# Ledger of designs, part 220: miniprotein binders against q9bqp7

Target 1, 240 residues: q9bqp7
Amino acid sequence: VPQNWFPIFNPERSDKPNASDPSVPLKIPLQRNVIPSVTRVLQQTMTKQQVFLLERWKQRMILELGEDGFKEYTSNVFLQGKRFHEALESILSPQETLKERDENLLKSGYIESVQHILKDVSGVRALESAVQHETLNYIGLLDCVAEYQGKLCVIDWKTSEKPKPFIQSTFDNPLQVVAYMGAMNHDTNYSFQVQCGLIVVAYKDGSPAHPHFMDAELCSQYWTKWLLRLEEYTEKKKNQ
Key: E = the ipSAE of ESMFold2; O = the ipSAE of OpenDDE; V2 = 0.75 times the mean of E and O plus 0.25 times the DockQ between their complexes.

## First folded at step 16 (miniprotein)

Design wh64 (at its last look DockQ between E and O 0.68; V2 from the best seeds 0.71)
Fold by OpenDDE base, look of step 17:
Structure wh64 (fold): chain B 240 residues (1-240), chain A 103 residues (1-103)
Amino acid sequence: as target 1 above (240 residues)
Amino acid sequence: SERIKRLEELAKEILRLVEELRKITDDPYVLQMLDMAELLAEFALDAAKRGDLEEAEQLLKWAIEYLEWAVEEVKKLGVSPEEIERLERELEEAKRKLEELRK
């Protein structure tokens, strides 16, 4: 049980989307400060076993691709992810704010992969927007807040070369999503609350993306795990 | 032991280098590398304290590899050549120290 319990949901915020659908999605810039990001917390609290597995994988890839080849591979993976997010931001942004859509960004297998999910996405409230949890002292940059099948969600877009049909296959992604939810729900820059999460795993080959919907109950379960990770991080940093 | 102390010192040096690199870049890709280097160095420090010297050495090796990669990427981002050269020298020294400890 977390020592520093904090609720994921804010009882002071109404779940009812205020009827004023902001015509423009929020995009709060991430302020770089001494406050740890969600991604940093999750990465720094990886287990030794996870690290060893990752390094073993890395070593295998280096043996296969060479050092330069592996660097190129990882760079490309990162770039593809970045481009995918940029493309999604462009797609989900209101047409009036659409700078000239780089048509090239839209021509990806990943974008093709998520088309069926995008059909169920509406009411975009935030895109690439920073969240801060002042009490728990962490920050993050969330991908999207929108309605998925009529439910307001924090949506996290992921790229994968391998099928991830189960939420368990998404590693720490559920923790990331709930961390963003909890932060947003208590960030004064946001007037609304989210109760659901959605992880979308897009595939390079254009095969249908896997949506992993997280209801309020599942979010609460992962929130507890997130709090434990955050406490672990905090404890590590106090001892340094 | 002297060897444990030196491993701990090297781990702390790597952690210092991570912090220095974090001051000069905000690139998410580099920051990910730095986070890995930090984590590995922390694990190495713990291993050294436990007397797991081989594990500590391996972890430090991996940490240095991430730092080298981070420096290479930072170099591409147009950071001061003088700063890069300094970091490269410090990394080479760290590598040397590690090799000396492996003997």
Scores: ipSAE 0.683, ipTM 0.873, lowest interface PAE 0.7, mean pLDDT 91
Fold by ESMFold2-Fast, scan of step 16:
Structure wh64 (fold): chain B 240 residues (1-240), chain A 103 residues (1-103)
Amino acid sequence: as target 1 above (240 residues)
Amino acid sequence: SERIKRLEELAKEILRLVEELRKITDDPYVLQMLDMAELLAEFALDAAKRGDLEEAEQLLKWAIEYLEWAVEEVKKLGVSPEEIERLERELEEAKRKLEELRK
């Protein structure tokens, strides 16, 4: 279907640990570049219909909360998501970089929500780490690469707020995961192969998070859809 | 028509303001607002070219709202105050031009 198809998996790589692998999780910094990010590609290829639905939601929220209330709500949602990711990085890192933990963050409902998932997570290989696909020309910042129930996964942590202001719709979550996966599998900064994905949706009230596991076949299906979005973005940019 | 040309000019002006703001901030929250403003302005430009004036005007209004929000957030980050003041003035002019067209 995509005009410029490229494989998600790299046949020259293995998901098994290498003796030369770093003892600490990789954290490659994301450098701002002309190269588009996964989130930018997905956002810039939203349909007009999706944008109007988002604006309708926004207007409804503004009617209920007021303009200032809506802005406060939106910044709070963004801040909660950021803090949730920071807490998870701290929890999963064997050597905490900042050596600081907010007691309230560790006791948040979102962190309580994911406790049962975290018990099944081990062998962390990367945290908050940049990936780049040199051939397809896109970059991204993934949350986590670790074993979930024995399978090496790209893990994406989500809060349950839907729809998030300015954030891609929920159906784009699998596309983010496979985009990061395909980039990592072909990025020279990494030596291993990931074939599975995991989307974890956490709840503010602490109710148990929902894990959505994606096996290799499902990842391949979403990869084709991601390639179509990337192609659409590239074509759009050429015409501007 | 003259109205179509003016809507196209406003859409291009908004896209220019988005790029100017991207030069002075790397904040991911603000960048999301700028991405929305860009997409809305691009849809507005397409609507104007098709002669869909009401849709173009609505999309430009929304794009300007995201730009105003982005400017407010950038001011909180303590970036170049002189650049922000200039961008605020240009944004107010864009807003006034749109209101004139909506009449």
Scores: ipSAE 0.759, ipTM 0.895, lowest interface PAE 0.8, mean pLDDT 86
Fold by ESMFold2, look of step 17:
Structure wh64 (fold): chain B 240 residues (1-240), chain A 103 residues (1-103)
Amino acid sequence: as target 1 above (240 residues)
Amino acid sequence: SERIKRLEELAKEILRLVEELRKITDDPYVLQMLDMAELLAEFALDAAKRGDLEEAEQLLKWAIEYLEWAVEEVKKLGVSPEEIERLERELEEAKRKLEELRK
């Protein structure tokens, strides 16, 4: 149970965007500051056991690929994730800023994998947009806010293959979503709020992506777990 | 007690190097390596304070390896070459201090 509970939803805020807004999604720039990001909080509150397991996995990969091969593999997985997010931002933007390599950006198994999900996505409100929880003092960069099957969601896009040495447990994925949701709902740059979440796991071979919908009740349950991780982080860093 | 103090000092030096590298680059790939080095150095500091010297040494070895990877990646970016060379030399000195403690 968190020591200082704070609500995920803002009772003063409607879940409807301002009707006079243009259809261009918000893209709030990320400001460098001293307050922690969501991903840093989650990474810095990993247990020692999780870290030892990751190092053992890293050593096995180095045995298989060599040290240079491991670094190349890790770099390629990171790049593929970056390309995936860039492609989705381009696809979902109504006034697309075309990249020099938009043809290659759009050609991937991951993009094929999400096509059936994208048919259910509409009303895009934000893309690759910064959020800040002004009271709890954390920041993030959310992937997308849009309607999924008629429900306004914070949507987080995940590739099935991740650069494991840097990535936290998949059990943290819902915490990341609700942390972004709570921050957006209490960020003065946004005039509306979101009560649902969606995690979409895409596959390199183009197999149909798996959507994981989170209704408001489930989001509230994970929000409590996020608050505990944030408290742990804050306490850990207080004496530095 | 003297070994504990030397391991604590080394962990704090590694944490300082992490912060210096954060001033040089915002590259997300490098920042992930720095985050791992920081976590490992903090675990090592805690282990040293409890007298778990072998664990502290292993954790510091891993932290230094992430810092070496980070320096390698920053050198590919070509930014601040004089600063990165200085930090590389300081990192090499940290490695020598750890090797002296492990013997």
Scores: ipSAE 0.750, ipTM 0.888, lowest interface PAE 0.9, mean pLDDT 85
ESMFold2 (binder alone), look of step 17: mean pLDDT 86; pTM 0.869

Design wh65
Fold by ESMFold2-Fast, scan of step 16:
Formats: sequence, C-alpha cells, structure tokens
Structure wh65 (fold): chain B 240 residues (1-240), chain A 103 residues (1-103)
Amino acid sequence: as target 1 above (240 residues)
Amino acid sequence: SERIKRLEELAKEILRLVEELRKITDDPYVLQILDMAELLAEFALDAAKRGDLEEAEQLLKWAIEYLEWAVEEVKKLGVSPEEIERLERELEEAKRKLEELRK
C-alpha cells in the first residue's frame, strides 16, 4: 500500500520561522522502541546489489588492513563521527560551560572544515533531538535544526569517511533529512515548520566542507522516495 | 528438499541470535553491525525459499561474519559475560552447520 499521499509539510503550521522561538534548543531524548528508526528503515531496505557492492568493498579493505585492522578502522571512523557530532552540539549550544568541557572535541580537522558554514548558521532550535511521525509510525534522531543563510533547515553533519557496511549510500542522505523533516513537522513536541534541508560533508584534513542545500521542492521529491522505502520496510515486516 | 529446510532453519537461527544480542546492548555501533547481520540473514532466507542454494549459503556466511563481529564488540563493553559466552557457543554451532551444508 503506497503512502505517497501523506504530505511532508503540515498544513496546520506556518511556512515562516517563528521569531519568538526559544533561545535554548530542544533536545528530546531518543528511546529505543518497537517503532523503526529512519536509519533502520533505510538500512533494512537496501537492495541485494548494494549489499554485494558493500561486501566487495569490505573484502578489499580486509586484504589491505587485515581483519583486525579493518575492524579497528571502522571503529575509529565511527568514533570520529561521534566526536564530530558532539563537538558541533557543543559549539551550537548556548551553554558556555558545555563548550569549555569539550575543548578537546573542538580541535579536529572536521571542525576546521565546517567553520565557514557555521558562520552562516544561527537561530538554533533543536540539537540531537528525537522526532516521531505518529501517523506513519517511525522515529529518528536529527542532528540540528537551525537557520542556514536565513532559512530554517534540518541540518545533517556528515564526515567524508564512512564505514560502508553500516551506513546508507550517499543517495540515501537526502531521504534521511526529509524523513526527519516530515516527522518533526507532524510531531506535537515541536511547533514550527521546516521546509529546507542541508547536508554538510566535512573533511578530515580541514579542507572546506561542502554544503548541499535542499529547497522545499527538492525535499518534496525526496519525501516521495522516503515513503516508498517506508512502505518496503512495512511490507517486508509483514512477510517475515 | 532437506538442504533448503536446513538453510531456512539456519537463517532463522541467525535472526534469533541477532535479537538476543539486541537485548543485551544499546551500543549504536554494535546495533548497526547487527542490522547488517539481520538483512543478510533475511536475504539468505529468501534465497533458500527460491531454491538459490549457493546465494543462500554465501549470504549466511556473511551474516555469521557480521554476527561474530558484533559479539567481539559486545565483549569489549564488558556486559553480560555469561550471556555472551553462551551466544558465542551457539554462533560456533551455527557456523559449523553452515560449513557442513556447503560441502
């Protein structure tokens, strides 16, 4: 059953940012639930072709690094990504004490990479915050909701190095962003409407990060694709 | 056939082990590894039902490799050592069953 009739934007909410939004960003904790997460839906609906490609990549890495070296490499990449997100949350948080405690987290090539983008980020409304789409029954943990160059965006921070066996293809990154957007727009814990997305790819060597901006029309196009993946997941679950 | 039934049973056993590991850890890194093991085992089950024995065996081998990786990572966390030891034994048995089927 297609779910492509459900809108990404909530008709009961304003298309414009509310100037009265609080100065302290929302941070609703994500709790493990039987309700699937965005990342689980995307991962569990990977194609067999994608899985075989990832396994070929894994085999090449193991040939180069050894089995233990491969596992250490992937663990380190995951840890670096986690540290990068923690540093960004600290930087964007209005709490001064948090920034002081995370001094070591603030010293990385990835943070240097995003400096020019951070200059254009303001009006932070949510950081590392859980979203749930009550009607479509999925949850997620978004990185950031803030204004980028004056437009309210769901912002997703990415490192250029990724352990391919664990994460979605680059093509799935826009789907992740719009899934969070649609959930937030229909989550009663939030009162505003987000229509834009931003994927920021940061580089370990400190070279300038690449921003991929998604306007409302592009978000709507990817929303349709996300609904198809969600339908695939739901049907697969029924056919187990 | 008997071989198809054994491959289906093994895939279901791997899926059960994935769920048991999910109960003892909330670590996001381990959970991502388990998600891959689950996907591979589900593809293996589908391949077995379609009679694609070689594909089912290959997918089960990869699923077991991810499951072994997940167990190693959970051991580093130091939680539920007795449960981990039991799961390791069950995983070694599953691995043995697959090797016998691949012969």
Scores: ipSAE 0.725, ipTM 0.878, lowest interface PAE 1.0, mean pLDDT 85

Design wh66
Fold by ESMFold2-Fast, scan of step 16:
Structure wh66 (fold): chain B 240 residues (1-240), chain A 103 residues (1-103)
Amino acid sequence: as target 1 above (240 residues)
Amino acid sequence: SERIKRLEELAKEILRLVEELRKITDDPYVLQFLDMAELLAEFALDAAKRGDLEEAEQLLKWAIEYLEWAVEEVKKLGVSPEEIERLERELEEAKRKLEELRK
């Protein structure tokens, strides 16, 4: 149990639409400062066992691909993820803000993979938007806030070159989503309440993406685990 | 132990190199390698303090590998040649120190 517990949901907020809600999705820019990001907290609190497993996987990949081949593989995975997020932001924007778009972004296997998920996404309220938890002092950049099958969700888009994804990233995805949710619910730049999460894992070959829906109860359970990771991070940096 | 002190000093040197690289770039791709190098060096420092020399040496080896990768990627971003050369020399020195301790 975390010593400095704080609620994930804000009792002063509603998830229902109202006239004061912005007509276009919010996109608050992330400003870099000394306040830690969600991804930094999670990465810096990985267990030694998780790191050893990741290094063993890396060694096997290097044996298969060579050092240069593995570096190229890693760079390509990163670039494809970035392009996938750029394509989704463009697709979900209410107007064509970009006159010239890379057609390869829109026709990738990853975009084909998520088509069935996108049919169930509507009411977009935020895209590539910064969140800050004013009391717990952490920041993040969330991918999307929208209704999925009628429920307002923090949506996190993931790419996977099945079957070889990074092990620790898969485990921490729910913590990342609830950390963004808790921050947004207590960030003065936002007026609404989010109680659900969605992790969408898209596949390079166009195979149907896998949606991992998180209801309010599940989000509350992962929130407690996120608070423990944040506490571990704070204690670690206090001792440095 | 002299060997423990040398391992602690090397871990601290790696952490310093990570911070110097963070001042040169905030590129997300490079930062992922710096984050890994930092975590590994911190684990190495803890292992050295516990007297677990084998674990400390392994962790430092991995930390240096991530730093080498980060330096290589920073070169592609067009930072100054002189800064790159200095960082490469300091990193090569760190590698030599680790190899001497591992024997």
Scores: ipSAE 0.758, ipTM 0.894, lowest interface PAE 0.9, mean pLDDT 85

Design wh67
Fold by ESMFold2-Fast, scan of step 16:
Structure wh67 (fold): chain B 240 residues (1-240), chain A 103 residues (1-103)
Amino acid sequence: as target 1 above (240 residues)
Amino acid sequence: SERIKRLEELAKEILRLVEELRKITDDPYVLQLLDLAELLAEFALDAAKRGDLEEAEQLLKWAIEYLEWAVEEVKKLGVSPEEIERLERELEEAKRKLEELRK
């Protein structure tokens, strides 16, 4: 499908403040239905090569940790990621009193890792919020929409350990970001336009997180790739 | 061949078990394991249809491993014990069928 038929940016929207915009960050609940999520589309359109690489990594980890140890490791990685997202949502929420009281509970190596990034984040507009592309038949739950160094971004928080987490290929992270962006830009629950993305990789040992900024041009390039993955998913389901 | 048909049937059986487990859980971690089992079983079905028996068998083995892992995680959640027991039995049967084909 040509990108021009389904543009990532909505020409009817701007990033300027709207009088109807809420003063607190939006948190639209995700309504589960038959419409596929961004993560499901990406997971179901992994290449056979990517799957074999994942299985090779799994086998190496099992050799090192044992089968039970590997399962515990992967469940802990998933749990730590969830806690990291919950902590960031709390930190970025406008309720200063709550943040102050539970500060000690929110501090971890991952949170230390992102401190220098957080100093450049302001104007939070959405946190842990559902998006739906009304025309392209997909939904998602984005982490954060905020200004990073003055530019409105869809921000995706990632945790990293060595070896690699049992999740999704890191190469799909830009696709995930632009999929959320395109959905939000065409979702009636939102009135603003996002044109930039930011992937933040935080480290367990507190080492400074790496920000991967995506300008509008890069987002448009990844949007084309996301549309191809979405088309592949749709054709795959059609042939079942 | 008979072996191709059996591998295709087994792949479809694994896909059915994945969908049944999805009905009894909404846990994100379990759903991720089920998504991987589904993808592997779909690749296995494709490999079987192409006559690539060795690849189909390997992919089915991996699919079953993720499905077994998913069942273990759902059991920890304590939801639908009777349904889980039935699914465990069906999964064990699928595992047995794969081992018979590999011999």
Scores: ipSAE 0.648, ipTM 0.855, lowest interface PAE 1.4, mean pLDDT 84

Design wh68
Fold by ESMFold2-Fast, scan of step 16:
Structure wh68 (fold): chain B 240 residues (1-240), chain A 103 residues (1-103)
Amino acid sequence: as target 1 above (240 residues)
Amino acid sequence: SERIKRLEELAKEILRLVEELRKITDDPYVLQLLDIAELLAEFALDAAKRGDLEEAEQLLKWAIEYLEWAVEEVKKLGVSPEEIERLERELEEAKRKLEELRK
């Protein structure tokens, strides 16, 4: 149980559209400052077991690819993820950015993988947008806020080549989603309430992406775990 | 005690190098490598203080590997050659100090 519990949902907000809401998705730039990001908190509170498992995976990959091959592999995975996010932002934007972008970017296997998910996505409210929890003092950059099958969700797009990238823990994906959700729900730059999450895992070969939907109850469970990680981070920094 | 002090000093040097690299790049990939290097160095400092010298040395070795990787990635971004050369020299010194302690 976290000592400084705070609610994930804001009872003063609604998930229904407001007449004053912008017609285009919000895209607030992330300003770097002393306030820790969600990704920094999660990476800085990995357990020793998680770190040793990560190193074990890295050594196995180096045995197969060589050291230079491994570095090229991880760099390419990161670059492909960045391009995937750029393509999705373009596709979901109402500003006709699709016609300006490279057609090859839009024809990747990852984009083919998510086509069936995108058909169920509508009412986009934020894209690549900064969030800040004003009370808990953390920031983040979320991928997307939109309706998935009629439910307003924080949506996180992930790429997978089957071997998971070593840099990020797959166990922390739900924590990342709820951290963004809680921040947005209490950020004065936003007026709406998000109660659901969606993690979409896209595949390089174009195989159908897997959607992992998180309802309000599941989000609340992961929120408690996120608060514990945030508390660990804060205590760790006090001791330094 | 001398070995513990040197391991602690090396961990702090690695943490300083992480901060210096953060000042010369905003690349998200490099920043993630630096976050891992920082975490490893912090675990190494804790291990040294607990008297677990073997674990401290292993964690410092891994931290240095991530720093070397981060420097290689920053080098590809075309920042000043003088700054890169300085960081490479300091990183080689850190590696030398660790190898001396492992003996």
Scores: ipSAE 0.525, ipTM 0.799, lowest interface PAE 2.1, mean pLDDT 84

Design wh69
Fold by ESMFold2-Fast, scan of step 16:
Structure wh69 (fold): chain B 240 residues (1-240), chain A 103 residues (1-103)
Amino acid sequence: as target 1 above (240 residues)
Amino acid sequence: SERIKRLEELAKEILRLVEELRKITDDPYVLQLLDMAEILAEFALDAAKRGDLEEAEQLLKWAIEYLEWAVEEVKKLGVSPEEIERLERELEEAKRKLEELRK
């Protein structure tokens, strides 16, 4: 149990849409700060076992691709993920003027992979938007907040060439989602309540993406684990 | 004890180089590489303090590899050539210090 517990949900907020809610999704820019990001907290509190598993995977890949080949592979995976997020932001954003679109971004296998998920996504409230938890002192950049099958969710888009991403730790994806959720629910730049999460793992070959839905109870369970990771990070930095 | 102190100093030097690189770039990919170098160096520092020399040396080797990779990526961005040259020299010294301690 975390020593400094704080609620994930904000009792002062409703999960029902307001008539005055903006029609354009929010996109608050992330400002680099000394305040730790969600991804930094999770990265810096990885277990030694997780780090060694990642390094063992790296060694296997280097044996297959060579060192330069591995670096190119890793850079390409990162670039594909960035392009996937850019394509999703474009697809989900309303347009007031004609904008030039990269046809290649919209025709990737990853985009084909998520088509069936996108059909269930509506009511987009935020895209590539910064969140800050003033009380718990962390920040983040979330991918998307929208209704999935009628429920308002923090949605995290992931790319994978296999069931699990190699470069990013998928073990912490639920923690990442609830960390963003808790921050948004207490961030004055936002007025709504999010109680559900969705992790969507898209595949390069276009095979159907896997949606991992998290209801309010599951989010609360992962929130406790996130608070423990945040506490661990804070203690680690106090000793440096 | 002296070997432990040298490993601790090297780990702290790697952490300092990570912070210096963070000041000259905000590229997300480079920052991910630096995050890996940081956690590896921190685990190396902990291993050194526990007297686990083999683990500390291995972790420092991996941390240096991520730092070298990060420097290569920053060079492609064309920022601060003079600062990059200085950081490359300091990183090369760190590599030589590790090789000396491993023997």
Scores: ipSAE 0.677, ipTM 0.862, lowest interface PAE 1.3, mean pLDDT 85

Design wh7
Fold by ESMFold2-Fast, scan of step 16:
Structure wh7 (fold): chain B 240 residues (1-240), chain A 103 residues (1-103)
Amino acid sequence: as target 1 above (240 residues)
Amino acid sequence: SERIKRLEELAKEILRLVEELRKITDDPYVLSLLDMAELLAEFALDAAKRGDLEEAEQLLKWAIEYLEWAVEEVKKLGVSPEEIERLERELEEAKRKLEELRK
């Protein structure tokens, strides 16, 4: 039970299209602030058990790849994820930069993997855009806000490669989505309300990506868990 | 105990080095490594305060490994070479202090 509960949805926002809604996808730049990011809150509130399990995994990988090989592996996984997000932003952007961008980014197996999901994505409203929850004091950088099968969603793109030991927890993916959603719904830079989430897991070999849809009820359930993690982070840093 | 005090001091030193490195880079990969070093050092500080010396030493060892990795990655970026050299020296001192405390 969170001590400082706050609703994920904003009752002052219309769920109907407004004439003031932007005609092009928003891209608010993420600026460094004293307030924490979603990813930092989640990473800094990992349990000791989770950290020990990750270190155990790291040691197994080092035995297999060597220390330098492990470092190369992790940097490559990070780079692949970055390139995947850059390619998706390019593809979903209304700009005709497709021919001007690195064609190798657009022809990756991960991009092939998401093609069937992209066919159901329309009405893009935000891409690689900063969100801030003005009341709860946290910030984030979301991947995409668009309609998926007719429902406006916060969409988070994931690569299927084994989770990185220090950043990506598949368990925390729903928390990231609802944290961005709650922030956007209370951020004055945005005028619309989002009630659904979508986590898309793409595969390097081009196998069809797996969509994990989150309806409003599920988002509300994960929102409570996010509030608990945010409170844990705030109390921890308050006592440092 | 003297050993507990030294482990706490070392954990705090590592946390300070993490913040110093954050000032000289915005690279998301490096920042990710620093976030892990910070978490491990915080767990180490908690373990030291509880008198769990073996756990504190292990966590500090891992924190230093991530910090070394972060320094290595920042060096590849070619930023602030004088500050990086200073931080490398302070990190080597931290490693020596940990080895002195082991067993």
Scores: ipSAE 0.721, ipTM 0.877, lowest interface PAE 1.0, mean pLDDT 85

